VH-VL binders against Rho GTPase-activating protein gacD (gacD). Designs and how they scored, part 5

Target 1, 185 residues: Rho GTPase-activating protein gacD (gacD), of Dictyostelium discoideum (Social amoeba) (q54f80r185to369)
Amino acid sequence: APFSSATLSFINIFKIITALKKTNAIETEGLFRVNGNAESVRSLWLMLNNVQEAIPVDGNSSAHDLAGLLKLYLRESKFPLVPLELFTSPAVPATIDEARVFVEEKLPTENVRVLSYLIEYLEQVSLKSSINKMNPIGLGVCFAPNILRSVNTNPSNPQFQVHMTNIQSHCNFITLLIENRLKIF

## First folded at step 2 (VH-VL)

Design p5 (from a6 with heavy chain S101G Y104W W105Y G108P; framework fv_pritumumab)
Fold by ESMFold2-Fast, scan of step 2:
Structure p5 (fold): chain C 185 residues (1-185), chain A 125 residues (1-125), chain B 107 residues (1-107)
Amino acid sequence: as target 1 above (185 residues)
Amino acid sequence: EVQLLESGGDLVQPGGSLRLSCAASGFTFSSYAMSWVRQAPGKGLEWVSAISGSGGSTNYADSVKGRFTISRDNSQNTLYLQMNSLRVEDTAVYICAKDLGYEWYDSPTYAFDIWGQGTLVTVSS
Amino acid sequence: DIQMTQSPSSLSASVGDRVTITCRASQGISSWLAWFQQKPGKAPKSLIYAASSLQSKVPTQFSGSGSGTDFTLTISSLQPEDFATYYCQQYNSYPWTFGGGTKVEIK
């Protein structure tokens, strides 16, 4: 069966990040860059919808599989964490002040809570870059396409086309959030 | 061994049409976005078009929008470029390029790691 | 459009020389710059991405540096197989633009 769309929720992000923390994933080289096992990630995705408490973690749990689950959950959620349609121009926030204004005035409250919690974890990951080899730039590349998505997938829509051509500015935006979390959130 | 082999380049009159192919081997073709890049004789490189791994998303340079169509057949590991309403300024070697790739995302990075040898398209009366 | 200016357009060097090629963007592109090598009649070969990250199987005599608007490709000790044309490319913003190339010729 294909992966099903899921409603983005704080509790599911919390469950996945809690499982990552329990596996000490922040000390895993290539975290979020190295692919998990596709079948294992699929199994975790199916379990996530049926688990009423924490994701079970044991000595056989893979940090790469849980990392893959986090990215998959962000990618496949019915509504994106940061809809590209919230930007009225092709440019996304490029400065601390622009990002703070975006978070405070344009992004919905629940999306801010999810994004804030996610970025806090990514900052923690980046602080262990000497071990895991993932810096804010690398994390921006891994997460931007999963966080910043269009709800409109019609290729003939000019706005969709404009957003698709701005992928590097999306990466820069996520990097900015990681590097300046306390000044923005 | 990762390889990209282009074919289909020819001499075409202005206003004519041509279809290019790029045969891919040595990697999971459907997992990577692909691009066409061209190089006019004695000139530098110009990005032409990109297609996501699934084929669900396509992008074009402004100079070719409405005239060129990028497509792929993942079952045959082949990338295509359909070129219509060709102009003299479309004369170039057309090179297919494998996108560097994103994990779990279908979007191109627009950075390339593997290139084909290219196929020459000449538009002349 | 972001204009990419490479200098020099060409240079002559001997085996063992240190070669430096520069690329300047007309506006900030952070680290989103790649370097390629192209020999006459051959496919381009990717050398560097993200300004300084070496592509798989690329020899260690190649290195890249820079951020923002000014970037450098360095060949620490030129080998016979390194005589080629080198191009930079920004992939920060659409349209994706390439430099004009730097031809490295044998002296």
Scores: ipSAE 0.000, ipTM 0.468, lowest interface PAE 13.6, mean pLDDT 83

Design p6 (framework fv_pritumumab)
Fold by ESMFold2-Fast, scan of step 2:
Structure p6 (fold): chain C 185 residues (1-185), chain A 122 residues (1-122), chain B 107 residues (1-107)
Amino acid sequence: as target 1 above (185 residues)
Amino acid sequence: EVQLLESGGDLVQPGGSLRLSCAASGFTFSSYAMSWVRQAPGKGLEWVSAISGSGGSTNYADSVKGRFTISRDNSQNTLYLQMNSLRVEDTAVYICAKEYLYDWSEGYFDYWGQGTLVTVSS
Amino acid sequence: DIQMTQSPSSLSASVGDRVTITCRASQGISSWLAWFQQKPGKAPKSLIYAASSLQSKVPTQFSGSGSGTDFTLTISSLQPEDFATYYCQQYNSYPWTFGGGTKVEIK
């Protein structure tokens, strides 16, 4: 069923991923690793937030720009997709069972919806790694800092520092989700 | 209580023109993408055209590109399909369809109209 | 264009029967497949989206499964109101394309 406020986050992820699919981005070498053009990404970002229209896609559309838009949207959203504060300890889920429990018991339902849809696309990207050169480990590195963020941006807060120093486990968590999507979601 | 009511279907000669309308009610029309889908007699369904909620983006099947124009009037809750240079192969029931997601065109239709018959024959 | 092959084109069944209809895409479409029902002279009715998600108010006897290229619609216990033509539709890539339909008739 569509929702007014909750669907805005899902709708934006859906708009961006649909545009990526329309450009056949999964066959683009270095997808999500190679940076898009900063001004083009900014223009797409402004369009996404100011008008509720389909992202225009044609033969001149850059997969790298759309990929950059997806990462920018996740990074700049008011609340992170996976708030680091939801982890009850400094430990990030490291096993399939731990990740499944986290998704089922800790992550809000709308965040689960967005995350599962995003991970499904990243799995599709990884299945074309012979062409695009992006495997689950590489995608984990590209996405973890944009998905897993603290709601507390004060660098002097001890909790913020603990979360920020756990980067490898954050990357591993996203890789785990991509590799085991069907067992977790 | 979504309702989609098509009108405008007629018998036209090859090379002729026709404009179809779809009157929508029961939802915030401007917030949803709309499509036209057609079904030739005894054949399967074929997607024809789609338009975003604002009307700023449109897309067309290759078979109708350059001949058909989709448009909408959000103040009147009405979807249009202007058909030019009609061919015998365009003979079909034309069906108005509402897309499911709020403010995005994805191709899944949650509601459909009953259709209006267009016959192109000499 | 992505071609959607639906089978069988028709079948005969009795109330209470389990009915399965298959749909095959000519290339991978992930889970972007919908199922809908149409009765003669009536508007199509959407049943399932994203291969397996039931549309609101659709009875639980309907279920969908599959991913990639092979998809199945199952009616676990056919009811009198379920005799109709069923269609699949991919919405992974433009142009969106439909299967040829499966007519479910009374045996």
Scores: ipSAE 0.000, ipTM 0.442, lowest interface PAE 17.3, mean pLDDT 83

Design p7 (framework fv_pritumumab)
Fold by ESMFold2-Fast, scan of step 2:
Structure p7 (fold): chain C 185 residues (1-185), chain A 124 residues (1-124), chain B 107 residues (1-107)
Amino acid sequence: as target 1 above (185 residues)
Amino acid sequence: EVQLLESGGDLVQPGGSLRLSCAASGFTFSSYAMSWVRQAPGKGLEWVSAISGSGGSTNYADSVKGRFTISRDNSQNTLYLQMNSLRVEDTAVYICARDLSYYEWDTGSAFDIWGQGTLVTVSS
Amino acid sequence: DIQMTQSPSSLSASVGDRVTITCRASQGISSWLAWFQQKPGKAPKSLIYAASSLQSKVPTQFSGSGSGTDFTLTISSLQPEDFATYYCQQYNSYPWTFGGGTKVEIK
């Protein structure tokens, strides 16, 4: 089966975040904002199918390359981690209670598991913002386009256009999850 | 049968534009990444551009970056290459290929299905 | 960019011969190497992926070996339909790069 035809793999998210932890990536200024080397990110992408091994990490491993891999992995799954089509009422959760209800009642169990693990790591990143300069708002901007996507990519679809005009609400939603992880998950 | 068929190749003046199409059949098109590869007359193969199955990620060779745009319409099972600001050195047969290196990592697969190609000639 | 060097650029052989073509990467590419056959005026045909895995419906006279930087394509007993140009390609990192090709000609 093709990687993009399946839901996001918890194992692959785990492997990437484990590699980031091994590089002490949370101490890297601009983590997730500064782009990695495209060639290196692609090379790391091709290694992800080896479930028997962790991603190799050594003194030359770039935190920015591993950060780029995480965003690429989220962006390239056939089905997004959080499909925009699940936002019907309210359109996008804006409060802790709305976000908790969304996670508990609307998001599939496997997606919740991946999302909660990812948000836990982003919270850890934000706690080192004095060093890495990435606060929950900055992380929301970096991750919202990769986490929240439409399953319908046809630009003539009215629902797709509505989702695209709500970009700020999407960023705010991810920021809300990071700032209030324990109250939502 | 699994098939890829290119169209759109033509004679174009330097600085002109051209759009190539690649029609896919016999497989679930949206599940596979696709690439464009070109071959200048009497020369070897050169990779041009790739696009993920969802269309969410694209990559380009440095020689075409900023001039060429790869895209796809999964509802029509069609891959596109929009070529702008064409140069004489862009003259080549352009071939679409199914890129398994994107999604079939368990077997380490690469390109497995190739189209027949479409000739683009850029000449004054 | 990773440079792929093929040798020889051409060779002459007879039906029944064992033919060996080599491909060298300028950097380590693990096993992320494929081999393709191209006949005059035709699109390439995929032969081998992951350095040593045979593509579906490809004859067993073809085999690949190697890892890291040095790779070999072997045709154990050359057939009339095997006279063609052969290309290696690395898919370890973008941009994908091809070797310059090896033309296998009839002696």
Scores: ipSAE 0.000, ipTM 0.446, lowest interface PAE 17.0, mean pLDDT 83

Design p8 (framework fv_pritumumab)
Fold by ESMFold2-Fast, scan of step 2:
Structure p8 (fold): chain C 185 residues (1-185), chain A 122 residues (1-122), chain B 107 residues (1-107)
Amino acid sequence: as target 1 above (185 residues)
Amino acid sequence: EVQLLESGGDLVQPGGSLRLSCAASGFTFSSYAMSWVRQAPGKGLEWVSAISGSGGSTNYADSVKGRFTISRDNSQNTLYLQMNSLRVEDTAVYICAKDFEYGWDELYFDYWGQGTLVTVSS
Amino acid sequence: DIQMTQSPSSLSASVGDRVTITCRASQGISSWLAWFQQKPGKAPKSLIYAASSLQSKVPTQFSGSGSGTDFTLTISSLQPEDFATYYCQQYNSYPWTFGGGTKVEIK
């Protein structure tokens, strides 16, 4: 199946999340909702493969830029982290048991590793929602479009139409993963 | 940050042709679907056409099918709308918009250009 | 096509007033609705997405609510710069469709 993580690197996700942790981004209001500076995010993205150990961060590093980098990296990967084509209707997993089966039986193992690590961080973000104002529902909205992508981008194509009509279910799925991480992964 | 600049609007006779351009900057152009939206004088907004990020797929409102062609040049970060067989009812400000592309973050048809006026009159 | 019915078509208000604008979809669109502001001769400006999420740099007097078929845009305390036409747009199902607009005029 073309749904490989070959172009999506655990190392790069790890580097970005490590930088977010080092900047204490978790206490930033609107984290992942507020946009970073587009030029800064692009510059960080272009240098990502050249950084061997870690993304350099200091007192002037923007949490919003690093958050934008994470979403950009997920979006720009050649193959999506969770291809929408892996869902065969009627619906995206809506229960803990359905999500566990999906992760165990449908999603490639390398994608599971990346998704598990990402969801772990998003859970940590949601636990600080009193400060950052980002609860699991808000994070689902921010991340579902970047995680759950179709390899088919034709607006006229029936597959694209089906995905568009299920956007709420996709956001709910990411929220479910965040709220029930330990029972699913 | 994100900028969309339209050009090409003009006065044209019924049955004539016109080509609009939209220069984009401040985002990864090839990663987003783009749309043309129009607004006739004194009326609301009407979606005209969309093109996928790669340019491999297009869609059109029924009112313009067979007459308008949307295209893009990702190397130049430019969106185009070729308008043929123009009618008086095509008179509108044509606005370039960064589209809600399934799989992209917060913008959701969030950035609009300033528009370019197309007047179809004898 | 999903039809978006916006009401009222126009309203008159004074600075400091609370203003509400309603948008109704002909079928369920979950929370996939955006609100835009347009001033005469200017491009539309995005205010709200996902029915209730405030766009970056938009003032906090704007808020959105609703889900399914019924949605509301609220301006809690109208400012002089808020006199404009407001539009809703659904992005649940393709093709995208807009409400007819609500013109907010000075009383």
Scores: ipSAE 0.000, ipTM 0.417, lowest interface PAE 15.5, mean pLDDT 81

Design q1 (framework fv_pritumumab)
Fold by ESMFold2-Fast, scan of step 2:
Structure q1 (fold): chain C 185 residues (1-185), chain A 118 residues (1-118), chain B 107 residues (1-107)
Amino acid sequence: as target 1 above (185 residues)
Amino acid sequence: EVQLLESGGDLVQPGGSLRLSCAASGFTFSDYAMSWVRQAPGKGLEWVSAISGSGDSTNYADSVKGRFTISRDNSQNTLYLQMNSLRVEDTAVYICARDYWEGLYDYWGQGTLVTVSS
Amino acid sequence: DIQMTQSPSSLSASVGDRVTITCRASQGISNYLAWFQQKPGKAPKSLIYAASSLQSKVPTQFSGSGSGTDFTLTISSLQPEDFATYYCQQYDSYPLTFGGGTKVEIK
């Protein structure tokens, strides 16, 4: 809570992904799985929050730090990119049709814009899995906890417990989006 | 919703001056760089000028340098283009655009027509 | 200045046709390329950014590809509402520059 006051915005996701592309992060083994340096990631996050400037990229820039920044930004933003409360039952979309209906009818327009751009980059990352070792399943595992979040974190709450038992379904949902981006968005 | 509304277009004689305005609403104006883009009748798009969110940095197309001045009033959510020493070649619809990140535009206004004719 | 060369200048097509428009930069611009649609008497509408990313609510018949100097906009199955003029724009460096436009006309 004390760490985040930032609203999730397309421009910040765009800045981070642009920096990842400039570092050729897509060819980095373990991208999004290997942790960046926590201090470096926090410094980048404060820079992103306080100025309109592009993220400076040089020969010392770490792809793992920028990858960590992307996950941190998704995790710590005031509202989650995909609130778990938008799922109408304990069921998470598991088919292409269910996912398409969800993004068309349930997810707000700005969230669709951000999610679409993010998934497009993750698809590009997965196409280089022979080099970076990150396939759609691996990316689903890395991103689901940061994208799909509940505002209720009390373990005694029955609704929170229902969402927590769906963790594997959350990972599968992100994997589905990556594998079927053009059929869903 | 994001709205950009241009005004100030008029018929002016060569050598004349005109000031255009773009009223912005639906977003935090000071967080975004803004640009003016123009389109001559029956022609394509031409970038004219850009200004940073703070107003401290500006850029101009070579065709308008020294004649046009871009400015903004963040307290009034308004973008301006002061046009001096107007030429027949400046005849165009002038369109306000929101610069989402370093020249990437996401919202455009409807435009205001400037006609320079003797 | 980076020159953007767009081709063709115009084309005639029928509903259901696949339409391809190309844009060439005079120097490398990575993926800093956007595509816009403009209908007569209307404001431009953003279609594609970062060479291949669709803007929200843009129909999936639109797709963009390319990097560096050569870029393509494809409309996989032309709809009645797609008859318009299309522009590419580089945003790699100032001054920002646009292609000359491609007018897609009904055959």
Scores: ipSAE 0.000, ipTM 0.443, lowest interface PAE 17.2, mean pLDDT 83

Design q2 (framework fv_pritumumab)
Fold by ESMFold2-Fast, scan of step 2:
Structure q2 (fold): chain C 185 residues (1-185), chain A 119 residues (1-119), chain B 107 residues (1-107)
Amino acid sequence: as target 1 above (185 residues)
Amino acid sequence: EVQLLESGGDLVQPGGSLRLSCAASGFTFSDYAMSWVRQAPGKGLEWVSAISGSGDSTNYADSVKGRFTISRDNSQNTLYLQMNSLRVEDTAVYICARELWYDSGFDYWGQGTLVTVSS
Amino acid sequence: DIQMTQSPSSLSASVGDRVTITCRASQGISNYLAWFQQKPGKAPKSLIYAASSLQSKVPTQFSGSGSGTDFTLTISSLQPEDFATYYCQQYDSYPLTFGGGTKVEIK
């Protein structure tokens, strides 16, 4: 692929989450785990930057397609929401105190804004786990590879290899943020 | 509604210069890489140049390298192609195209603007 | 440069026919291949990206397949509006390169 010129923006995350809320996606079983239709997700992606106010939502809108759009937007944005390079000696925060320090001292302000808004929604999803079957652990698995990415995509780079071997700690970090949002943000 | 509208095509003498514009609307222009593609009368498509969404990276076909400069003004939602040292073989319809994103190729094309280089 | 060889350069077909167009890359390009339709005097229209994914609002008679170096565009049942020139394009690496085009004409 020549260029990935897509940029992460709060307004686009806001539009997608607003559409998810309008579809009552929070009560959909397997939300973020069950894949949406690839063609529908692509159509939504093309509309995302063309819609001035909101993503159109009606009775035929698929929660799984909108959920897929959110994960795709996080994954395909040129700069990751949480660059793995911000972890010192690739140590991923494992405690509430470590995560709070990371958010307060290491993560850029705009990234904190986007991350806090996203985690707030994921917390709301997890509170309906009796209906949607998605708990904080499940959401961590679904979101960690889309949120935590390296800016260096060269597989020969030692830093990249170290990050790839610590996937479980990445999932645990997102789970920690969801379970302890108010103590971290 | 995504729209791309080219302008600036004209009749030019060999060795002359011309600047093309592509006005974009209906999307967040700075989020997308853009390309210029040309098509000589009765011939196929030929990629000319590309620029990243931020404008920090550019690429050129060997046939135009050193003569053409691609640029963009994200505040005006406009893509440019500055063409210098024009040759008869540069005669073509020049079309701007939007790159969808990673693994997607071009998704939207303009209508094109005709550049004729003749003595 | 990656050379894209498209075959045939032209073909004649009737409405309802199955049409197949092939595209070969001079080196591996994974699935970074797109297909475009162009009608006389008009700009190209994007049909397929990532070798097999349909663009929004493209009719289901169009399908793409292939990976690596060999790719195929299939029109399962040719419609009157499908008479056009079709181009493949690799976007694996710069410079971006197109096939020579296949003109689909009325028999």
Scores: ipSAE 0.000, ipTM 0.447, lowest interface PAE 14.0, mean pLDDT 83

Design q3 (from a1 with heavy chain E100F W101Y L102E G103W Y104G E105D A106Y; framework fv_pritumumab)
Fold by ESMFold2-Fast, scan of step 2:
Structure q3 (fold): chain C 185 residues (1-185), chain A 120 residues (1-120), chain B 107 residues (1-107)
Amino acid sequence: as target 1 above (185 residues)
Amino acid sequence: EVQLLESGGDLVQPGGSLRLSCAASGFTFSDYAMSWVRQAPGKGLEWVSAISGSGDSTNYADSVKGRFTISRDNSQNTLYLQMNSLRVEDTAVYICARDFYEWGDYFDYWGQGTLVTVSS
Amino acid sequence: DIQMTQSPSSLSASVGDRVTITCRASQGISNYLAWFQQKPGKAPKSLIYAASSLQSKVPTQFSGSGSGTDFTLTISSLQPEDFATYYCQQYDSYPLTFGGGTKVEIK
């Protein structure tokens, strides 16, 4: 797939989130839950990978298309933001202290920078849940499959199988980060 | 760590020219848009110009458009500002700043500045 | 152009004091506001972005608040190294514009 060759970068995450902020996306009902237009998201993806400038935003820009671009970029980038291989038994962090230790000891510094910035935006979105209807649990569901991925997609690998069966724990982890950002980062 | 060091400030007469340099270190220079900001003695800050990480796009304040040219050499990690047709009101400390990855954003790192004085 | 009005222009304070600096935009800028610190002869240092987000490694005595047109920078307990000039900057639209600065000096 053309998108699978992309490398995850802070620059691109920043460009997408800045575009979302410029469209006042946080006041859009169903942000990250409602799908954008597939053709528009594809056009934005091609633009993102071929320009150094900010993503152009005008009065016709769709918050749902930009939200779709963010999820697509996380999902299709060559290296995942949080590689599942960094988790050791027992599993995915489930408490604030476990998450803080994971961020401080296991996650590479540049990945922490990207994750921190992303979670900060998701926290801002959740604070407007009375308008956008997206709470931390809903955002966890939308983002966990895109953030937490295995670098080894070979079905015969035992670690891959374990991670694939723990989807709910992945969602809970993202929700924990959103609800407790200041205590973890 | 990120460092930005300006040089090239001097005394120049009205109508003259001067070229400023900013040496960057501690980060992947080509990944960041860069700006020049100036501060006249005893006055506030004024944004002057910006250049994209690749160098393909530039932007200028109306007060300097057509007279100043921003450029960069990514192989040498250096930002430049070529100043032509200098005016007395261009007198200021010129500060190199790293844009937070795009146009219209705040600056996350700044240099210490280099003084340009335009006087007869 | 968006005008940024910063107040006060200067203030005198003692170590341990709570200091509040305000910044007002001539039109709505949402949360596209940054704060930075400048000491004489030193490079400016970024403190806060997006009105309230603390920059990496900036001490927790600094905090920012506000949205739209009215913004504040608070130093909860002034330290000796906090005596400096503070500036706000909007990045909602070009040209980028700055407040006039607030000089925080020793009583």
Scores: ipSAE 0.000, ipTM 0.420, lowest interface PAE 17.7, mean pLDDT 82

Design q4 (from a1 with heavy chain R98K E100I L102E G103Y Y104L E105D Y109I; framework fv_pritumumab)
Fold by ESMFold2-Fast, scan of step 2:
Structure q4 (fold): chain C 185 residues (1-185), chain A 120 residues (1-120), chain B 107 residues (1-107)
Amino acid sequence: as target 1 above (185 residues)
Amino acid sequence: EVQLLESGGDLVQPGGSLRLSCAASGFTFSDYAMSWVRQAPGKGLEWVSAISGSGDSTNYADSVKGRFTISRDNSQNTLYLQMNSLRVEDTAVYICAKDIWEYLDAFDIWGQGTLVTVSS
Amino acid sequence: DIQMTQSPSSLSASVGDRVTITCRASQGISNYLAWFQQKPGKAPKSLIYAASSLQSKVPTQFSGSGSGTDFTLTISSLQPEDFATYYCQQYDSYPLTFGGGTKVEIK
């Protein structure tokens, strides 16, 4: 598909999360905070474009490498899962009601599908925080820069600069989604 | 908020030329790929041409290759279709369509269309 | 070129009926399929992309399913405003191609 590889797809997020579940990554301390091996993550990312059914998982598969792949896939996709340009005043939803309206009325339907599935997994991760040491705040910090990005990455663009100064509100938004998934999606 | 308005449709003779325009408003035009789709009277939809948000990449249906040129002016938020060597079978309503994203090729917004009639 | 075959070409239905329209691609297109609704004298309206993803503000009675070569559009409970012609479209590869359309008429 000429333009398909430039966008986030539900099937690729599904494949990565399925691989994470197969490695029991949810019980890995520092999941999404501890870095994977850069060469292994890059190899997995290149493979993802050519794998039809599933990401291969074996006894040598690292949960940290698969976690790194998920963040890399979100970061390197041409169009972000949540484009910052979709926010209106206030710039970033800060309440459950604001987040629900944003998801229902502003975010494209496929992006909602991908985001809801991702947030569901992050909620499951946070419920095992006694083991993995990752709570909703920690996950918000790890994921906000990869999920919430400007479609226009031109540094001289005033809109881009405004979004970059709101990093804390972006982290808070992801944390809000994880803590209140059932009330928002 | 988002609108696409086509103009330029006319009656032309076979072998003639015509330029269509599509004025876009309500979104950041340069961030989205655009297409032209046509529909002959009483017939189905036929894709004609596509252009990337930057204008660097274009694609055409085989029936129009070498005769039609798609282009865009991002400073004026306008999409164009230059049609040369027109044939009777090019008679159709020409509709511009907006991609969901720059690279997805899935249409979310359509214009109302402009009628092109090619006859002697 | 990828050929898109829709069936049926037309059907008659009553308000409240479940309507099913099918679309078959001549080769595998993964989930790169969209559905459009067109009313007489009007431009198409986008309903579904990626085979199953509803466009913003499309009513929940519309649903899409399928992958590869076989796809279905379902209207779970037909409303008066749903009488229209429906088209599928593949966007896996150029040239983009549409199905022949399915006309949904009132009984």
Scores: ipSAE 0.000, ipTM 0.437, lowest interface PAE 17.5, mean pLDDT 82

